# Ledger of designs, part 22: VHH binders against Protein SUPPRESSOR OF NIM1 1 (SON1)

Target 1, 370 residues: Protein SUPPRESSOR OF NIM1 1 (SON1), of Arabidopsis thaliana (Mouse-ear cress) (q8ll17)
Amino acid sequence: MALPWELEEDILSRLPPISLVRFRTVSKHWNSLFNDKTFINNHLSRSRPEFIILTNSKIYSVDIIDHNNIDPTIRLHEIPTYDIHSRGTDLNRTIINTCDEFLFYNYRYWDNMTALWNPWLRQVRWIEYANQEFCVFGLGYDNSRPEKVYKILGHLFCHGKVLRDQKVVIYECASDSLRFIDRPEDDDWPITETAKRSNVSLNGNLYWFGCSNYENDEYYIRIFDFSTEDFKPFCLLPCQMSHSTDELVLAVYKGDRFSLLKQCSVTREIGVWVTKERISNDNGNGGEGVEWLKLMTLSKPNLPKLFGTVSYFIYGKTLYMCNGDDETALACIYIVREDVCKKFQIGSGNINCRHCVYTPNLLSLPLFIG
Short names: E, the ipSAE of ESMFold2; O, the ipSAE of OpenDDE; V2, 0.75 times the mean of E and O plus 0.25 times the DockQ between their complexes.

## First folded at step 5 (VHH)

Design k2q (from k2, 17 letters changed; framework vhh_6qgx_2; at its last look DockQ between E and O 0.09; V2 from the best seeds 0.00; counts 0 for: pae E 8.7 > 2, grease 25.9 > 24.2, placed apart)
Fold by OpenDDE, look of step 5:
Structure k2q (fold): chain B 370 residues (1-370), chain A 122 residues (1-122)
Amino acid sequence: as target 1 above (370 residues)
Amino acid sequence: QVQLVESGGGLVQAGGSLRLSCAASGFTFSDYDMAWFRRAPGKEREFVAAISWSGGSTFYTDSVKGRFTISRDHAKNTVSLQMNSLRPEDTAVYYCAAETYWDSFGLHYDYWGQGTRVTVSA
């Protein structure tokens, strides 16, 4: 007996993109469904975050299933590398992050290039820069229009100028052109390497930590608005730094909010905050009304140090982190719930990798008008 | 052949200043992050400062913040370390390194210099 179509659709909406892509060849009807905007959005809403791990030789997707189980199943899927790794293998010159539903890949070696990437659809859009001195900060889009206009923010190295005088540059993806814009007037210039590798993309804008007072370790979130092309403070953090060596990590929470991790450098305790409401730039109010909620406090003695680039997501009341082992530097996944911290080594000795959080989806890449 | 040649080391009194320089050759200087490390007697090599390939970002170990300044000259293929307010504990052999990135997995680097000795007397 054939399943009712509604039930079939419901079942399909719960399957991972990798499976659905395979099903495209089986049925024309399914293929049409998987291209339907409503289905794609529904599918996305049901998808779980995963870790993407780039090594020198392979790319992995790490899917954590059975999250309600104390011993979850971790599935490691190898992603074909032909699309990305063929362009570069030196991870020291590689940035991987996200622009909302897509992976953002930047490689600076011989050639300077950026890619927007959906690994499940095997879609890649490459952007090659004529100017090799262009240093990429991040990718976003003008969201003031119905159609997303993608841009890349960075700076152009100017010989003979002090660091703070380096010119801010926007690359227009549609016109394949670089143009200068005004740099921020405050002390958050130049942009730090940490920010370059750990900025957060949300609704086409970029967010990262700024410091108003280095002596007092006063941090806040800054924004680059790709619509207005402005740098500005966005919101205050929900916590104060207890020590200068405390670690902060910002991430997207549930697709439209922020989460914040703060780890005490002394106690190793991790505070977890999330924004109460979705982050919106629609009202021009920016982050003035951002309210934070403390979601949980993690105080296990075996918590990893949140050093360097830490990727994480929160699902339910569980914190999932990708980071290096404190002793071996091997890539590990940490699963933390209240009084439980489990560590899982990823791969067979990956000590050099890049990683980010990505939510698998069926969204096709935009066509860059060139 | 890749070469990193440090210079500028020497003996200096506490509170004094030195400027270290590293001349790079044999590779595309502008493509590499540059860093300074140091090894004190009886201690392991430690990170001191780094500058991104574009020069747009700098990093410092806590003990040298406010005292040391790293810079680079792309025209000359050099990286420099201005060291002010030197302390006896800054005594070490200072090494220049290329293609260095610090992350949760540690320090990654491609090339090293032979080092220059800095001695700070009390």
Scores: ipSAE 0.013, ipTM 0.291, lowest interface PAE 8.3, mean pLDDT 84
Fold by ESMFold2, look of step 5:
Structure k2q (fold): chain B 370 residues (1-370), chain A 122 residues (1-122)
Amino acid sequence: as target 1 above (370 residues)
Amino acid sequence: QVQLVESGGGLVQAGGSLRLSCAASGFTFSDYDMAWFRRAPGKEREFVAAISWSGGSTFYTDSVKGRFTISRDHAKNTVSLQMNSLRPEDTAVYYCAAETYWDSFGLHYDYWGQGTRVTVSA
């Protein structure tokens, strides 16, 4: 009559995190279950990604209702922001990204801080540093040990332009200390403002695009390995740029692989590739063994012209994208598959929105210990 | 129409002071970070100082730290640069700039003034 515990757990593991947070008040049993590490990880493995959108004053999670329905819809859920406002921060001037399963708020270089955040648990871990000259690029960790040792990659000296004589810096989260590391030997400054918004985090490392020959548009994926603390090439792209204005976007696929999106700037055709195998720490020595598969090609007359920062994920055979409208710059969600190309505008008057892909979860934020 | 109008430049002896002012119009002043740049004869334009949208944070190039102070006045829509202990190497045309947006290439100072000339005599 009463549901077997295993069936109850299976049902609960398929529900959105906001529902589970509400259910904690129903019983001590459910409250205990939602703190269990095994349950939390099972729930994460079944979760669908969502878009997080920051406006000047609000943060939204975009829930896409597209359960094999031919006519998808969206629902906006406002995320309470009191926890991140307690430091007097300005949402308009932040950059959001992720570190593994957590949101990473990289405040503008004026603010001396970053934050790791799980909004569904109402947890914020502030990372404050005294040096006003430290400019944050991204968060990662040494994954060669059982305990993650968190570090922030960045540089000193920020004046609106990055010069080749700037120094690369590592911030040690546990000891609250800065130290210098060697710069790569090429002439290109590797941690650009563009890369700050577009790098992806996987297994504690950061990945983004490098260019070996700008005249020929020869791009590759590079890695910063937080365990060895060096910049390395990771792998070649599975495609070539047709035009210098083509859009190229790297993302995490299914939590343990990469996807690559390329849009031709002339035809607006979108190609998407994914890595065949999961990405492991052993692949950091130049990408040996990385193989790509072409997942889809989309040629629709109403595809948007992508620009600036693009967030996307793939679920089933459908491409979900967040980007500004190409005429108004207002935040839009695009849902694209072979028989559908839908556009949903997110609010009016919201230009300069930031956004990322986030998989809602019940994981507690890490402690920074030595 | 966005306008940035600098004033307060002129001739001054080494060790003297000047106060530059930049009047802003045609945009919501409180939404923008503001900066001063300068161009010395025969050199590239270089960053001097910046102030956040709220006025809570400032940043200076090393050669002017402790001598220059940037400030903003939201009631008057102005940004100012107080320049003390001036040196002959501070001789330049000084430009006011506003950060307008970011794109895939980074921060943009899209609005610039015409510049005001500062000459520091030995």
Scores: ipSAE 0.012, ipTM 0.335, lowest interface PAE 8.7, mean pLDDT 79
ESMFold2 (binder alone), look of step 5: mean pLDDT 84; pTM 0.849

Design k2r (from k2 with S57R; framework vhh_8k46_1; at its last look DockQ between E and O 0.02; V2 from the best seeds 0.00; counts 0 for: pae O 10.3 > 2, placed apart)
Fold by ESMFold2, look of step 5:
Structure k2r (fold): chain B 370 residues (1-370), chain A 122 residues (1-122)
Amino acid sequence: as target 1 above (370 residues)
Amino acid sequence: AVQLQASGGGFVQPGGSLRLSCAASGFTFSDYDMGWFRQAPGKEREFVSAISWSGGRTYYADSVKGRFTISRDNSKNTVYLQMNSLRAEDTATYYCAAETYWDSFGLHYDYWGQGTQVTVSS
């Protein structure tokens, strides 16, 4: 051990994950350090979220460089895809999202698989299932027990026939088994394609928007609780819709809270709310008592009109957004605060962009045990 | 104008074989997944088989697995259905269809052919 051990650890904990992975080959001391759970968690707590962008069959991590909070720039880092492409899967119609700190790939239904991925550790955990009728919604886990029991929520595939009501299915990852579960009473189709792209994962559960009255635009946040295996309302929104075309986006804030973004479709004004307290590991008691704080209001003349799938995160006093350009449909990164509004266009050509928010980390993928 | 022209139907004895073809025009065939469906008189149209845009993935209804084979030739804008070990229950009008998007109800087939009759009878 060196005499300035605590200083060495502090310095290393501030470096990006790609550097730490590279440094594992320098010494056995550093290799051991970067596998230590305390170090890994401290490093994660210091990390800023990034965007992951899928374009032209390539995957990029977007590094935002904002040294003085005045003149931000970006750099793209291509993420090697051989880890997730090794099974011959079709990336053109995938949905990329997260489960906790890991990337989650929801492949096309024909592939009969999905994956968790930490690209910085070059780890992939494949989740393969036999039933070609199973359409994946998202991954979660039963958090009511000491060991996490991972499950996939989904539904039966409809081959061009309209189902009157959705048949909801759970895949149990450890036992490799599929089973039906009851659908919510009074909800014939709880899982939508929009929700597959917009749900958020927190504490092993999935959260997305529901609408109780489309005539009044009464939206709320709903939860699927993987411990009780039921769909529940979670909480009301902290804001009211001004127009039916306003944009609403749910995201995880600080790793343990929610944020909500609303853009007025007419004025383009953006409001962001965050939950005051961390979201507890509360197995299905709902969100009564969830308090929201309005974190920011942004009114800039050059704010984009948001549409479709939007990814965003808040870091410090800055809003970072990824959305398609309204003219080109190419992925764009927007960096917005009181004194800055910058736009960066990524790639060329007119393609269906996919993106999510991810915090790079050194956490090993979980084993799927019962 | 999008056109899907199915052909190759006819009368066959039980246990016999037929090969259906579906020629496509009016769209970029290689961008589309293709499917075969069938409908007997008085019954709902049912899924038979599907093939991905590149031909790399195939799917079959349980009732036809092991007896039917779907294939495509993107250079000829044609999808095929080889039907072996035909049974009376396979009697139907067979339609080809082109997929354009996926929604919450599954793959959506926007373009449909007129169909070709298959009759299996002793």
Scores: ipSAE 0.011, ipTM 0.337, lowest interface PAE 9.5, mean pLDDT 78
Fold by OpenDDE, look of step 5:
Structure k2r (fold): chain B 370 residues (1-370), chain A 122 residues (1-122)
Amino acid sequence: as target 1 above (370 residues)
Amino acid sequence: AVQLQASGGGFVQPGGSLRLSCAASGFTFSDYDMGWFRQAPGKEREFVSAISWSGGRTYYADSVKGRFTISRDNSKNTVYLQMNSLRAEDTATYYCAAETYWDSFGLHYDYWGQGTQVTVSS
């Protein structure tokens, strides 16, 4: 008996993109469905975040299976490297992060390039900069209109000059041009290397930690609004730094909120906060209204140190982290739930890698980005 | 040419103190995070401490927390490592490095200095 169409759609909406892409060739009807905006959005809403790991030789998608099981399984999917890695393997000059539903990849060596990427659809759009001195901070878009107008925030590297003297630059993807913009606050510039690699993209804007007082370790979240092209304070953190060596990590939570990790450098305890409400463009104009909720406190002796750039997502009441092992520096996935912390080594020796969190989806890239 | 010149190493008894210095030249010092590493004989190089470009953030390996203090003077293009309460296990060649970026696996450095030997022995 053929399944009712509604049931079939429901089943299909729960399958990973990799499977669905394969099914496109099986049925014209399915192919049409997989291109349907409603289906794509529904599928996205049902998808779980994954880790993308970029090594010198391979790219992996890490899928965690059986989230509710005491013994979850880690599944690695190799992503074909010819889409991205074929253009550069020097990870020291590589940034991988997300712009909402897409991955962005920046590589700076003999070439200076940025890619917008959906690995499951095998879609990639490359932006090559004529100016090799353009240093990328992050990708965003003007969200003031229905169509996304992509821009890249960065600066022009001038040899012999300190970063604080560098001018902020916007790359206009549509016109393939660089434009200088104002830097309104001294504390916003220069953007730290940590921020360059750990900024959060949400709704076309970029978010990262600012510091109002380094002596007192007073941090808050800053925003770059790609619509107004302004640097602004966004919101206060829900916690205070207790020690100078405490770690903070910001991430997107449930696609439209923020999560915050704070790890005590002494106890290694991790506090987990999430914003109560979704982050909207309006919040960029008045971040004082952002309310945080403490979701959980994790206190385990075997919690990893949140050193450097840490990728993580929260699903349910479980914290998933990609981080290096404290001793071996090998890439590991940590699954932390209540009183349990499980560690999974990824690969056989990946020390040098980049990673980010990405939610697999069927969203096609815009036809024209640049 | 980029140079990182470390100094201040030597022999010290357990419980003693040393202050390492690393003088940088050939690059914009104030634009870089700085770090200290050490390598003991037969062991891999390990992270000891790091300091952000502004000095606002400091990081320490667990093994040296409370004993070592990293600092910098951007006007002098110098990073320091104050080592107190030294132990035999702190014996190593210490290296200064200028950082490119941080990731989950540690610090990545573009420039490395020559090592300075620290020997803690009774």
Scores: ipSAE 0.006, ipTM 0.255, lowest interface PAE 10.3, mean pLDDT 84
ESMFold2 (binder alone), look of step 5: mean pLDDT 79; pTM 0.785

## First folded at step 7 (VHH; framework vhh_brivekimig_d4)

Design s1 (from n6 with L59F D62K; at its last look DockQ between E and O 0.24; V2 from the best seeds 0.00; counts 0 for: pae E 12.0 > 2, framework grips)
Fold by OpenDDE, look of step 7:
Structure s1 (fold): chain B 370 residues (1-370), chain A 122 residues (1-122)
Amino acid sequence: as target 1 above (370 residues)
Amino acid sequence: EVQLVESGGGVVQPGGSLRLSCAASGFTFSSYDMSWVRQAPGKGPEWVSSISSSGGSTFYAKSVKGRFTISRDNSKNTLYLQMNSLRPEDTALYYCAKETYYDEFGLHFDYSSQGTLVTVSS
């Protein structure tokens, strides 16, 4: 019995992109459907965040299924490495993050290459720079126009000069041009490697932590607006540091908001905050208008220390984290909620992997010259 | 103590070729990525090429890509740079450099104290 078309579409909208890509070869009708904007958006709205993990040898997509189960299942899917690792595999020189619906990959410094990537569609756009001294901080886009204009923020690296003296530059992807822009305030420069690896991309802008007073451990969120090409304060944090060694981690929540983790360095308790409203460019007026809500407090004896590069997402009332083990530095996934705390080692002894959170989707990469 | 000794520099006409060598000692050569850096008169240091510790990966500046080839022999603790189709703009003091570590300030190098001079002139 042939299913009604509406039901078929509904079922298909719930399948992972990996499966749908395979189905494109089965039916021309399905192929057409998978290119339909309405279907793509509907599919995206139903998709769950996953972890992307880069090792020296393999790339994994980590999917957590049965979220409501006390014992969730973790599925590892290998992503072909030739799409990205063809340029180099030294993870110490690699940045992986997101630019909204796409993965952002950068192999840094000498053979400086940047890619915009949809792994499920196996679409990759490589960006090569005319100036080899260009060091990438992050990718974003001008969102003042209907069409996204992608840009890369970075600095020009010169040997013999300290990082604080490096000039800030914008690379325009469409025109393949570099230009100097104004440097941020003294307390905002230089951008640390931690910030380079842990910044958040949202709506084409970049966000990361700034410190207004190091003596008092006063932190706030900073923004680089790719439309105006300005560095500015964005908003205050919902919490104060209890200890100088407390850890903070920022991430995107539900695709359009922020989440914040604060871990007490003494008790290892994690406070979870989320913004009440969607983050917009209008909220960037000096932090006015951003309201935070405390979502939950997690207190478990086996919580990892949120030191170094931590990737996480919140789905429902569960915190999912990817981090190195405190003792072994092995890559682990943590599933934490009020009644559950599970730790899963990823792979057979992967150390120093790179990782980020990504929501699988069927969105095609934009066409740009660069 | 890290010791890097370059050789092979000289005067060559445009379009000519040179092969640079670097003898390394004082560290486990096979455990480190190696680079060539050059400095032209009146200019700052410029990265030229890098090779991974195993030799499996090579990287080149755009200015030298297709003309220069970096290689290494770990059994001999030696780094090489084959330079073909040399141009006047390639004139510089060439340094062998050990890549040490990557931190918030970037990639760090241990450089040779001497370098080898390459002059490309008609």
Scores: ipSAE 0.022, ipTM 0.316, lowest interface PAE 6.6, mean pLDDT 85
Fold by ESMFold2, look of step 7:
Structure s1 (fold): chain B 370 residues (1-370), chain A 122 residues (1-122)
Amino acid sequence: as target 1 above (370 residues)
Amino acid sequence: EVQLVESGGGVVQPGGSLRLSCAASGFTFSSYDMSWVRQAPGKGPEWVSSISSSGGSTFYAKSVKGRFTISRDNSKNTLYLQMNSLRPEDTALYYCAKETYYDEFGLHFDYSSQGTLVTVSS
């Protein structure tokens, strides 16, 4: 029985990427559809984010099953590591982040490599750099032209210098070359603990919390613009910390906006703000005029005390968080809304987990064009 | 005051060997992981090798694995690098560094030696 074309496409756009990859063999029509940029982008816009959790030796995608809303649960899907282990490197202590719609992995210094990865398409693009002490902060691209020119921001170990005296380095992915760029005059560039814990990739640029020297260490969002290769302020935050131990977390919202999560360390109350409009790369007035809306306030007696690296996303009226348990250090998933606060502990015997938020998709990895 | 003093550099022909030493003082040497780092003329620093505080684990850059051997003698507070089958591209200033911690952004050092020059030339 044939479905109307419009209904068929709508149904397909709601299926998981792994199902669509499998369905490519069903018909030439479906195979062509799943390579179409418009369909891929529509599918992405309908997709819910998931958590990616890296344990000692395994990687999981955490899907949230919320079909009955009062009793939400999770389902773990192990992601095969052979895609990213094909070089024989040790995945233990691998650092996982994202760059736009792709997973971005860092390895230890002595492995001297990193990778972009779409595990649902089983695509990996390795980035090996010369045997240098290059410390990677994040990947971005020059998007001022139709061709994206990918670059990595980081620093090199400079003997006899403290971290904030290290030289800023750009790795050019297409030419496999390193070069130095000017360091900003202030202390808030991507080697501070605050910058490292808050960095976010969006539309080819990196964003993190800056800490002003001019006042009471108030926070704002800074940008590294990979097109102009400069550090500059981007926008103010919709809130500020009340206590030095409050938690402040920056994230991407809906793929084209920011969200900000703040937890009061005393009450454990959580506030979440989002930007009203999508974030534009075209900086005629850049981040000027960025407006925030308070999306939710959650006050529950069972809220965890957040610490260290926190990953979260919002879907509907529900906050989903991944953070380590403060007793066991095991990764935990928290599902929180007005009438629910549930905790799920991931795995047994895993005490040092890394995690990020990722929206599964059908986008092929970019080519590095110089 | 933490001090790291290296020795053993020099000029050697391709295929030759050298052994570098790094004498440590001013800290409990046996409690810290240690590294060798090199810097070739006109290039940035390059991590070469690391050894755990006990000496039980060793790590090598791909470019030197199988040719270089890191070791330590905790009774003498001394770090070593045995460099065999040397190549012209191994020409660099070599220095030892005291590791402090490793995090999501890489390996960190808080002290280093001044460096000893290794030149591999026919």
Scores: ipSAE 0.000, ipTM 0.222, lowest interface PAE 12.0, mean pLDDT 76
ESMFold2 (binder alone), look of step 7: mean pLDDT 81; pTM 0.803

